# Ledger of designs, part 226: VH-VL binders against q9nrl2r1430to1533

Target 1, 104 residues: q9nrl2r1430to1533
Amino acid sequence: GGVHELSAFEQLVVELVRHDDSWPFLKLVSKIQVPDYYDIIKKPIALNIIREKVNKCEYKLASEFIDDIELMFSNCFEYNPRNTSEAKAGTRLQAFFHIQAQKL

## First folded at step 17 (VH-VL)

Design X55 (framework fv_nezutatug)
Fold by ESMFold2-Fast, scan of step 17:
Structure X55 (fold): chain C 104 residues (1-104), chain A 123 residues (1-123), chain B 107 residues (1-107)
Amino acid sequence: as target 1 above (104 residues)
Amino acid sequence: QVQLQESGPGLVKPSQTLSLTCTVSGYSISSGSYWHWIRQHPGKGLEWIGSIYHSGDTDYNPSLKSLVTISADTSKNQFSLKLSSVTAADTAVYYCARGDYEWGSHRYGMDVWGQGTTVTVSS
Amino acid sequence: DIQMTQSPSSVSASVGDRVTITCKASQSIRTYVAWYQQKPGKAPEPLIYKASSLESGVPSRFSGSGSGTDFTLTISSLQPEDFATYYCQQYYDTPYTFGQGTKLEIK
């Protein structure tokens, strides 16, 4: 809990947003561009939503924050075949996240 | 209208390297699509060889992985196939194709194909 | 590798007939199936992507359906220009794989 956790979550989200491989995760997938996405993905999430939750102090535990980030990656790998640029970006960004999350 | 055109030698000797180039017109390879090589043996079906994204990321058919190299030259709007140590079994029509894949569209199917180029491997 | 099996291998039909071609994947590929038409001496022409989405310029008599492992291409009223070989293809995972093809012949 507390100020230290919130500062750490904010720093980590900012690092993820600034990473070269964040582009598939910055905001929710467009229903117009990808009409079947919301038929397959039942709990959509993106970095802009996670950042809003951090800023509004909605994460009470580090595990809740980590769960939302992992849900984001899980959605990516569920929807996108392994050979896609989205899945490759997700794999690299997830590895970066796991290294940074060790500091939490 | 987007068009793809294969070019390269129609006859290659066994053990040599087959080199083919695909020239793209009507839009830039750097626009975020996948670019594929497919072949078709005489009287047979279609076989996927491999693909490249403009960033240089490649995927190859595991049956050909040690023999195949795909590269892109975005300044010339071309991508190329090199298949090493060819044998008579590599005689086929070779096609290049665009995977209609842009972030947000999730098509991934091959929506534009070249006309194909016939390659015969013979001594 | 994901195996794609088409049925039938060949079918004879008359102009005006409804024709269905099926394709079965060895594992679930969701909707990541494309269908192609190929005429002798020519490159494959795309018909369907994402199992059921019609490619631009393709006549509405063509339709695709299915998800998971079982997929169908339907031609609702066969025209003379439709006699060709049809291929399904999965693009769920590499290597991308094609069905063996279904040859549609005139009766």
Scores: ipSAE 0.007, ipTM 0.666, lowest interface PAE 8.5, mean pLDDT 87

Design X56 (framework fv_nezutatug)
Fold by ESMFold2-Fast, scan of step 17:
Structure X56 (fold): chain C 104 residues (1-104), chain A 123 residues (1-123), chain B 107 residues (1-107)
Amino acid sequence: as target 1 above (104 residues)
Amino acid sequence: QVQLQESGPGLVKPSQTLSLTCTVSGYSISSGSYWHWIRQHPGKGLEWIGSIYHSGDTDYNPSLKSLVTISADTSKNQFSLKLSSVTAADTAVYYCAREDYEWGSHRYGMDVWGQGTTVTVSS
Amino acid sequence: DIQMTQSPSSVSASVGDRVTITCKASQSIRTYVAWYQQKPGKAPEPLIYKASSLESGVPSRFSGSGSGTDFTLTISSLQPEDFATYYCQQYYDTPYTFGQGTKLEIK
């Protein structure tokens, strides 16, 4: 126990970060590189923010954690057309997430 | 500077497979762009055939989906089109093109095109 | 499939004229429209991407506007080298679709 163990949420975030399809989700979209993103997406989020929230013990319920991950995917599909690499990566990563999240 | 060059036979017989290759220079196919095939029938407009991304992800025009295969050879910096069971309706100029992007909205349309290669389907 | 409808099919104009070409999408494509210029026997040349952004090296007399379903290409002061066929294209969703083309001819 304890010192060397990751929380269930941290384990899942680590698995998402390690996935080949995580690249669109690792960090917030740049305002400089994609100026219209923040006009369309009202609640931006990314894996680095979710991991920080996990580390600060901000998720009290599994549903809160799952909601933030689902928001991340929802933002991806709202902003990115279906045929983009981002949307395709999001589809595969979301399927992976749903399998892993069964443990929560 | 990025350049694309189509190559393949100018004459194909009906029912045969049309095979075209696009050679890319000055840019790596594996760097994250989409690579497209477009054709133009004599005296008509442009028709999108399909695309490939370096991951092997392909998208095909549904009207051609059962007949079209697009593949990439990253070691040769080439991508290719195969169109099976051709008919006279497949007579066209065939173009390859790059669609560059960084992510999502940083898609540049088809910003580099090959010069086109004419394919005639005739007995 | 998303249908792109261009108008007019052809337009006759004189050097110095302001020319506008319109393109309508059958559904919202946000700003994922490109415009191309094609001269006889040549490949299409990109002019505009994302509805309003000029491609590198394209003269400033070309401009694009619009969002959603209605898009316009404008040439503010027509030059002799601008006589060509113009195509709009959506790249919001597959299959990518082109307008039918607008032929710009000498009056």
Scores: ipSAE 0.007, ipTM 0.682, lowest interface PAE 8.5, mean pLDDT 88

Design X57 (framework fv_nezutatug)
Fold by ESMFold2-Fast, scan of step 17:
Structure X57 (fold): chain C 104 residues (1-104), chain A 123 residues (1-123), chain B 107 residues (1-107)
Amino acid sequence: as target 1 above (104 residues)
Amino acid sequence: QVQLQESGPGLVKPSQTLSLTCTVSGYSISSGSYWHWIRQHPGKGLEWIGSIYHSGDTDYNPSLKSLVTISADTSKNQFSLKLSSVTAADTAVYYCARTDYEWGSHRYAFDIWGQGTTVTVSS
Amino acid sequence: DIQMTQSPSSVSASVGDRVTITCKASQSIRTYVAWYQQKPGKAPEPLIYKASSLESGVPSRFSGSGSGTDFTLTISSLQPEDFATYYCQQYYDTPYTFGQGTKLEIK
């Protein structure tokens, strides 16, 4: 996109970052702390990477932005069992995102 | 069972404001769904007018943005459309509808519709 | 705005026939497509969302396919209650836009 579209992506990423349930998603998972993560997850991503892509105007379409956010949640649920705090945070944050994404 | 019901005048004079209300039953408007107005011109296809979230956040079709106001009254479980300065081109069947999200489904389609109310703009 | 173009505008068919309706988007919309059925005097009823996912309660003879710009709705064995007008809709970007409709008529 245009400037107006980028403003919307920036606003939404800021809202996601500030959400109480963003903590599992703020940064890439540490390869040192969680060594099997990168054996299971082939396309790692996090909110700091998505925010940088927004700032560099790398998202031309709302769908590209949505795809990266959905990839982030998909990775969470693939790696983390449903009863973990990470998966529960992901479920709540994804619900919040889905509501906001209707505006994109 | 979620049901939507439109109400409002069947006949509006040119240059007046069209006011329609959608009453929602079996579901709380404040539960997180988006609520829409869609119209269908005689013998033509469907046109999305706009949407509201119960917080008051609205999104309007750019072609209608200066003419349209959508509002919600959560205490009455209703949302409403006001379309100003109507012309014969605004003659249509008006529908209210819901979109809901489902985790992982990308279901932003209109899953519940009202039965529609016919509005004729004529002097 | 994203333009949705349906073809054909009308199709005549007999009970038991396989019917296909196509929808073309003016730009790539991935799988953000829904299909609706509308009978005279009634509201549209959702059939399919996300290009290929069947709505709850919709008969399995209905199926959707496609991604990007080209989408198809198929009715595998037409029933008497299926004679109606069908609409595609994109929800990839606002404003949400619909195809012009395909009227399915008794042959």
Scores: ipSAE 0.006, ipTM 0.565, lowest interface PAE 14.2, mean pLDDT 85

Design X58 (framework fv_nezutatug)
Fold by ESMFold2-Fast, scan of step 17:
Structure X58 (fold): chain C 104 residues (1-104), chain A 123 residues (1-123), chain B 107 residues (1-107)
Amino acid sequence: as target 1 above (104 residues)
Amino acid sequence: QVQLQESGPGLVKPSQTLSLTCTVSGYSISSGSYWHWIRQHPGKGLEWIGSIYHSGDTDYNPSLKSLVTISADTSKNQFSLKLSSVTAADTAVYYCARTDYEWGSHRYYFDYWGQGTTVTVSS
Amino acid sequence: DIQMTQSPSSVSASVGDRVTITCKASQSIRTYVAWYQQKPGKAPEPLIYKASSLESGVPSRFSGSGSGTDFTLTISSLQPEDFATYYCQQYYDTPYTFGQGTKLEIK
C-alpha cells in the first residue's frame, strides 16, 4: 500500500497509454461523434480519468484500481461489437494489462 | 473442458532441484489464462507458489521467490515448476491450477485443478 | 500478506444439520473471496466465488455471504457427500492466501 502502490499504479497507467492499442481508451468518448454512447454506458471512464485518480491518491487498494481498468474494458465490449477495431484493440490491451497487473 | 495433469519424480533428495510439469488439455495455454502451482503440506493448508502467463511473465510468492522458477512450453501446452535447494519442509502434494477471465467480469479464483502429485524429499 | 483465518478448525455434524463456517481476512478484501471443498485424496473444487456467487453445478444448499473482512459459508441441510475439508481463499491481491481449513466430520 501507500507510496509503493501509487508508484506501481502510475507506471502501469503510463504503460497502457503508450501501448499501440490504447487509442480507444485515452479520453472519454465524444457525444458529438458517438451520440448514443451515454444512453448505453452508465459509468463512462477512460485512461486520462484513471491517471488523474492515481495522481490524486484516490486508489487505496489494488482491486479498486483493477476494477476501474476492467470497467473501461467492459464498457468497450458492451458498446462495440466483437468484430470492430475498438473491440479488438480492447482485447489486446486487456491481455497486456492482465500481465502487467500481476507485478503490482 | 479444461483438464490439468501433474507429472514428475515422487522422490527428491535434499539440496537437489524439484522439477514438475503440468500438461493442459482442452484449452490452449497461449489463449490468455494464468497458470499456477499450489502445494499442500501433509495435514496442513494450501500455499500458493506462483503463476505464469504464456508470454513468460511470472509472479512468485515472496516467501519462495529466491527458490522458484516457473516456465511455459506452448508447443507442448505445458508449464513447469523448478524448486531449488529442497529440504524435508518441501514434502507436499503439488497441484497445478488455472485462473481465467470471463467477458465483462474478472475471476481471479482457481477454477480448474490437476489431481495433484505427491513429492517426498528424503535421503 | 493478507492472512485468512477460518473457524472452527473442525466441526462434527449429522445429516440434515445446518453448518456454518467462518473466514476472517486480516484486511478488507471486498468480495474477492472463494470457497473450496476438498475430499480425501482429491484436489480442491470451487464452490463459491465473489463471496456469494455459486459455481455452476454446485447444489443450492451451499451459500456464501459477507464482505470486507468477515465471510461465511453455509450448508443448509447437510448431505452424506458434504463431509470434507473446506477452505476460503482471498484473490484481492497477491500472494493468494488460503484459510487453514475446516474439517467437517460425521458426529
Scores: ipSAE 0.019, ipTM 0.625, lowest interface PAE 5.3, mean pLDDT 87

Design X59 (framework fv_nezutatug)
Fold by ESMFold2-Fast, scan of step 17:
Structure X59 (fold): chain C 104 residues (1-104), chain A 123 residues (1-123), chain B 107 residues (1-107)
Amino acid sequence: as target 1 above (104 residues)
Amino acid sequence: QVQLQESGPGLVKPSQTLSLTCTVSGYSISSGSYWHWIRQHPGKGLEWIGYIYHSGDTDYNPSLKSLVTISADTSKNQFSLKLSSVTAADTAVYYCARTDYEWGSHRYGMDVWGQGTTVTVSS
Amino acid sequence: DIQMTQSPSSVSASVGDRVTITCKASQSIRTYVAWYQQKPGKAPEPLIYKASSLESGVPSRFSGSGSGTDFTLTISSLQPEDFATYYCQQYYDTPYTFGQGTKLEIK
């Protein structure tokens, strides 16, 4: 993809980071606080990693960017029971993402 | 130290609304924890009633359904329980409790409890 | 709802004994179980969260184990202050549910 496409990815990541429900997704889960996380989740990812990939021009297609965001949500729902604040935040943020991703 | 204190009438008549308040000190209700109401019938175990999260999200025990409302007043650092149409079966000790939330800790057990308040439903 | 079943309903033991209390979930709850101690006339006190993590200030003689459906609370050397009722609780899904309780009594 082009310069305009990378700018769109950066704008969307910034919007996700600023969203009230982004808190579970800002950084990788701590192994010290959650020792079993990495036993369950084999492809960890977070918004800071996705943003770095955007800045380094590692996403060539919108589908690659979308796949990483969806992996982040998939990890959230796999690890966190549906009644948790993490899962509820993930549900709302994913809905917001789906609306914003229509611009891509 | 975080402390929770229940308050409200100890005697409620059948068909009335039971109203209890939990006052939180040493911690802000708006800081991201779940805030619960639990009750214990005489000589029996613990029954979870519901929670409120600082966002206003609530979840209730389906057995209590539309009879329960939990609300929060962040300006007073309090959250409250209303049980409508009470019967003698609602006689219990009522506790408020916190589930401390910090991303990554997964401490969803109830780590701070109030001392409990006895509610008797009787004519 | 997820049902939590404790066994036994009561146990008689002596100071110095190793005591084991079990809790069974009606479906897999991973490690999302907490244990509480309740003394007569008092609120429950948290002991264990996430099946095996000890709450701050809880004596090391208490330990928790298990995953999935079967969970155990162990007191390695019973002390006089440990005679109480013990409850397990799942927080995998709402409604949050407690076991029926296990009363630990002096033999």
Scores: ipSAE 0.006, ipTM 0.623, lowest interface PAE 10.6, mean pLDDT 87

Design X6 (framework fv_nezutatug)
Fold by ESMFold2-Fast, scan of step 17:
Structure X6 (fold): chain C 104 residues (1-104), chain A 123 residues (1-123), chain B 107 residues (1-107)
Amino acid sequence: as target 1 above (104 residues)
Amino acid sequence: QVQLQESGPGLVKPSQTLSLTCTVSGYSISSGSYWHWIRQHPGKGLEWIGSIYYSGDTDYNPSLKSLVTISADTSKNQFSLKLSSVTAADTAVYYCARTDYEWGSHRYGMDVWGQGTTVTVSS
Amino acid sequence: DIQMTQSPSSVSASVGDRVTITCKASQSIRTYVAWYQQKPGKAPEPLIYKASSLESGVPSRFSGSGSGTDFTLTISSLQPEDFATYYCQQYYDTPYTFGQGTKLEIK
């Protein structure tokens, strides 16, 4: 895509990072702290990785960016039982993302 | 070490609101973890009432049907239970407890418990 | 709601015996099971978390096993201080639910 698309991705990632419900998603899950995470989640991702990909112009299409954000939420719901604070934060942040992604 | 202590009236009249407080020491409620209320009826097993996460997220046992409210006061390092419209069936020992919880570390059950406080609902 | 069915409701045993208590969930809960010991007049004390992880300070004669729906607490070589009521608890989903308890009493 274009320069304007990459700027829009950066703005959206910054909005996600600054959201109150971003705390489960800021960095990759530690294998030391959560040993079984990588046995269950085969494609780990987090907002810091997505932001790095945006900055390196690795997203060719808006759909690729959206797919990585959706993978992040999908991983959250796969690993975390639905009534955890992680899953609840993910649900609210995903809803916020869907509203913002309409701009893309 | 982290310690929890329940407090509140030992006697409550039917139809009134039961109010209990859990005081936390050795750990800041605002720094994390789930904070629970559990009760145990005389001679019976354990019943989970509800929980609050430091973010303000609450979960309640559906069996209590909107009769329960759990809240936190981070300035006092306390969390509280309000159970409205009590009956004799609410007579129990009430416990507060913690689950040690940070992102992805929901490995733990309830790792710290208060000593319990006895509540009798009677006229 | 996830139901936890605990068996037996009581067991009589002697010091030095191996005791096994079982707990069955009504649906798969992975390894999100904890075990507690409760003595008369006291709060429950945590023994096991995540089905098989021993809580700090708990003697190694206690062990937990299981995954999915079937879980076991084992006490090898019972000691006098082990006579108590034991509870399993699932924390996979709310409402969190406990088994009905197993009373371990002297033979």
Scores: ipSAE 0.008, ipTM 0.642, lowest interface PAE 8.9, mean pLDDT 88

Design X60 (framework fv_nezutatug)
Fold by ESMFold2-Fast, scan of step 17:
Structure X60 (fold): chain C 104 residues (1-104), chain A 123 residues (1-123), chain B 107 residues (1-107)
Amino acid sequence: as target 1 above (104 residues)
Amino acid sequence: QVQLQESGPGLVKPSQTLSLTCTVSGYSISSGSYWHWIRQHPGKGLEWIGSIYHSGDTEYNPSLKSLVTISADTSKNQFSLKLSSVTAADTAVYYCARTDYEWGSHRYGMDVWGQGTTVTVSS
Amino acid sequence: DIQMTQSPSSVSASVGDRVTITCKASQSIRTYVAWYQQKPGKAPEPLIYKASSLESGVPSRFSGSGSGTDFTLTISSLQPEDFATYYCQQYYDTPYTFGQGTKLEIK
């Protein structure tokens, strides 16, 4: 094996991380900076957590991986009003994800 | 300390384009904030015209959308408003303002305002 | 568009009075409301953001409350410098909209 061998899930999450619109999703929202986030969002998740789950082989089915990514977008749209840069970035990144996920 | 200063002509003729500039000091326009134009007609309340995010994304009041352009010049640390086909109804004090908005963290209202510039539309 | 309705349109009060101004949104805006004070010939000054958070440097006699559709701004003990027009503003969705203003004047 080599350092360049990546699973399909790892390849996709790397593509998401590199996308210009990934910035709201790279890490968990700070409770100090956004105190009400965790009152509204009960299942927080971010790309760094999803990538860690991929690395630990915690996704046995493509549907489990897809569910976690969709939860991330659902949280974004639940918390952030439609007109925010987070919601706009989420809309574009979700569309990109849907295209890429067709390959899984 | 962040400061905003409006500039532009105080008198504009009907059917012309109103052009205003907001100069920002003490803060880089490229730093994630929303930058707004608001106006106030004589003796009336406040009306939001539109905003621009540092990415260049704009949002305009639907009542004005076909007439308004907001743009940013990051090299001059300025953002500007162009309002085309003005009428006497566009006579107002025009303000620029900031929403302090960085990655997921600051969702304040409009926390810094310019002093306003008076624009009269008259022949 | 989200409509913001303030009440009253004007209020007359004396120094030392407790004053409450109400703002009603036409739909739920969570806590995405700000309050501003405007004196004649001056730009609006921010007082409150996110319904109840006091802006830096604003006196503690000012407070905000509410969530969803109903919001209030309270001045606990009115001072001479507080006579001004007050505006609420929603920033939940565009277009951002302001209330019509409440003029606080000397009784």
Scores: ipSAE 0.007, ipTM 0.632, lowest interface PAE 9.1, mean pLDDT 86

Design X61 (framework fv_nezutatug)
Fold by ESMFold2-Fast, scan of step 17:
Structure X61 (fold): chain C 104 residues (1-104), chain A 123 residues (1-123), chain B 107 residues (1-107)
Amino acid sequence: as target 1 above (104 residues)
Amino acid sequence: QVQLQESGPGLVKPSQTLSLTCTVSGYSISSGSYWHWIRQHPGKGLEWIGSIYHSGDTDYNPSLKSLVTISADTSKNQFSLKLSSVTAADTAVYYCARTDYEWGSHRYGMDVWGQGTTVTVSS
Amino acid sequence: DIQMTQSPSSVSASVGDRVTITCKASQSIRTYVAWYQQKPGKAPEPLIYKASSLESGVPSRFSGSGSGTDFTLTISSLQPEDFATYYCQQYYDTPWTFGQGTKLEIK
């Protein structure tokens, strides 16, 4: 862990953001649009928050970064039915992430 | 209280199709949740066969995918397993189970189980 | 596929003992682990969901802990009715997979 890992984290986040299936994950879920989300999900997170944490050098280990990305996917699968476009996008994006994370 | 009950023939001949039904009471299958088939070979652990969501979407264990079909009949509040081309290796206790989807996918494990039905594949 | 490895395969213990059973996932599954108790000739009964949440009606002597890859089921003071086989299960992703089971036996 160090400066090179933080650069690798930024590259990974950018790749995730640019992926076709990133749309459910770009920003925090709106409480106005989805009122029950925050009753179910106790540790909300999104790619914009993870990117800010990378920019502020808050991740010192690859495991900390990976844990936040996995939290994002876990929240998706906990809230969204498997049959939703959100859950299907999450499944594909998570598989993409697992391949890319091997570079860390 | 939600209850699940398996039914089907206890004895099936090799090469035939095994058909089992799970009857759900106290909860409407169409209102949500994932509905699972699990089996347990004699003296062995638990093996997930597959699941159906209330929308009709299915997932199957890759080791069984070409042999298994799970379907739901919402009018009878039942879901069923068909396992084709059975062999002696398919002898097991078969369970149906639910994952409560009411508060989010994968939030709970398999919270309600049927009592199990013994299936023997023999000539 | 996510593999769940339980240890030990069997435990011999006495009433009143503290027993721990461990379960290891081949990859991080966060807290998406359930624990089940199975008595001979009966269906599995759910004990714990989401690694540490106790199912309704389950005695408080049962507890679960862990996150990521390492999980533990603890029985703080064994009772006669606790002698059974215990299974962990991940429900983080399909296919859902179970540990091999741990048989808890009378010493």
Scores: ipSAE 0.000, ipTM 0.559, lowest interface PAE 15.0, mean pLDDT 85

Design X62 (framework fv_nezutatug)
Fold by ESMFold2-Fast, scan of step 17:
Structure X62 (fold): chain C 104 residues (1-104), chain A 123 residues (1-123), chain B 107 residues (1-107)
Amino acid sequence: as target 1 above (104 residues)
Amino acid sequence: QVQLQESGPGLVKPSQTLSLTCTVSGYSISSGSYWHWIRQHPGKGLEWIGSIYHSGDTDYNPSLKSLVTISADTSKNQFSLKLSSVTAADTAVYYCARTDYEWGSHRYGMDVWGQGTTVTVSS
Amino acid sequence: DIQMTQSPSSVSASVGDRVTITCKASQSIRTYVAWYQQKPGKAPEPLIYKASSLESGVPSRFSGSGSGTDFTLTISSLQPEDFATYYCQQYYDTPFTFGQGTKLEIK
């Protein structure tokens, strides 16, 4: 909902961005570098887009914010084989997110 | 040009620990990529032993029953294999190899290989 | 574990022949297949990555194709230096697994 919830979302996004395992999630995957990504992933998202949505007050419910973060992880696990550095970073960052999201 | 070179003892006694080192030149281990150990038993095909990623994470072949440890020394630009409690079945040529890493693409297989080092397990 | 099965186990061919080697995965691995050439006493040499991409310096007579579970390595006009053992490898998931190898022999 309001300013209070946006402050909580902002704090959580900042914590995710600062985490050592955020590197696969900071920006959208480049179509030039990874041309098959957009054939497989139909709803691309990244932390910079989520951060912008938080700043523009586009999340009306905590569930909408959580859904976008979970979509980001789901995309990671769909595209990246389980034992890649990207998938391992995603697994650790998702666990961190679940702990922090309890405060929402 | 990236080059890999295996080193270690050619003869190991049963029940001892096999220790091999791969020296990397022309590329920094800490800058990316992931690094593999592969072996080939006499007259047989290739068997993946395990990998260490630029992040320090490791993956091991479950068939080795937790007897394997792979570690990296970024200051020496080396990564190493330790295989404990060896038997005659561990007699093989051991290779180290690289998979180049391009963020998000996962394009590459094992694109650079060492020449291999022969290990015989015998009393 | 993902099993990689190559066929044939051995093939006899003559210089100038078109040779095809196949590899089947026990589950979908998308395009995460590499092909390697190994000569006796030597390390494997990479030929193909991501099912169809040629490694730098590899002759254009080599090509790869396939996705999902079925993959093919083709040598369009066999040369004397091509007599070797060929391996496919999946790198979709660990443990990374190799096919059993295909030995290419002179007729």
Scores: ipSAE 0.034, ipTM 0.713, lowest interface PAE 6.7, mean pLDDT 89

Design X63 (framework fv_nezutatug)
Fold by ESMFold2-Fast, scan of step 17:
Structure X63 (fold): chain C 104 residues (1-104), chain A 123 residues (1-123), chain B 107 residues (1-107)
Amino acid sequence: as target 1 above (104 residues)
Amino acid sequence: QVQLQESGPGLVKPSQTLSLTCTVSGYSISSGSYWHWIRQHPGKGLEWIGSIYYSGDTDYNPSLKSLVTISADTSKNQFSLKLSSVTAADTAVYYCARTDYEWGSYRYGMDVWGQGTTVTVSS
Amino acid sequence: DIQMTQSPSSVSASVGDRVTITCKASESIRTYVAWYQQKPGKAPEPLIYKASSLESGVPSRFSGSGSGTDFTLTISSLQPEDFATYYCQQYYDTPYTFGQGTKLEIK
């Protein structure tokens, strides 16, 4: 809880957004480009939504913040084959996240 | 229409390096697809050798034990296969193929294939 | 590596028959399977992608189904030009792997 955790969440989201592998995660997937995405993924999320939740102080616990980031990666691996650029970016970004999340 | 055409020597000596090229027309290799090499041994099924993405990222079949290199020349709109230290077991028809891929729209298998080129490894 | 096993290895059928070919993956590949038709001396031609989507120009008598580990290619009313070898292929993970092929022969 508290101000310390909220500051850490904002810093971590900024670091994720700045990472080279963030491109699949910056905004929600387009229904026009990927028509079946929302039939498969029931809880869509992206870094812009997570950042908005941090700014609105919606995360009360570090576990809630971590769960949303993990949901984002889980959605990526559920929709995208493992050999795709999206899945490869997700794997690298998730590893980066796990290292940074140790600071929470 | 996208077309792929293999070229290279039909006969290679054991222990030499097999070099094949795939020329792509009607589509730019640099615009965002996966480009594959597949082979088929006489009377057998299909074996994926490896692929290159337009970013230069490569994936290879581990069964080829690091003997394979795939590269792209975007200025010539072609990609190539090098298979080193060949033996009679490398005798096959070699195909190049495309997977149509753009971020957010990956859904295709290998949608365009070359006609294939026969390679015999013999002394 | 993900192994793809086709059944049967060969099938004999008559024009007008319904033919089914099955393909089993050693682990879940969701819907990331493609089907190809190959005639002697020719390159494989794509028929189906993402388990059930028909490639452009492929006759509607061809259909694909399945998800996870079990996949089926069906030809609803066999035509003379359909006698060929059929391959399934997973593209969920590298190395990409093909089934061993099913030869469709005239009865």
Scores: ipSAE 0.036, ipTM 0.710, lowest interface PAE 7.2, mean pLDDT 88

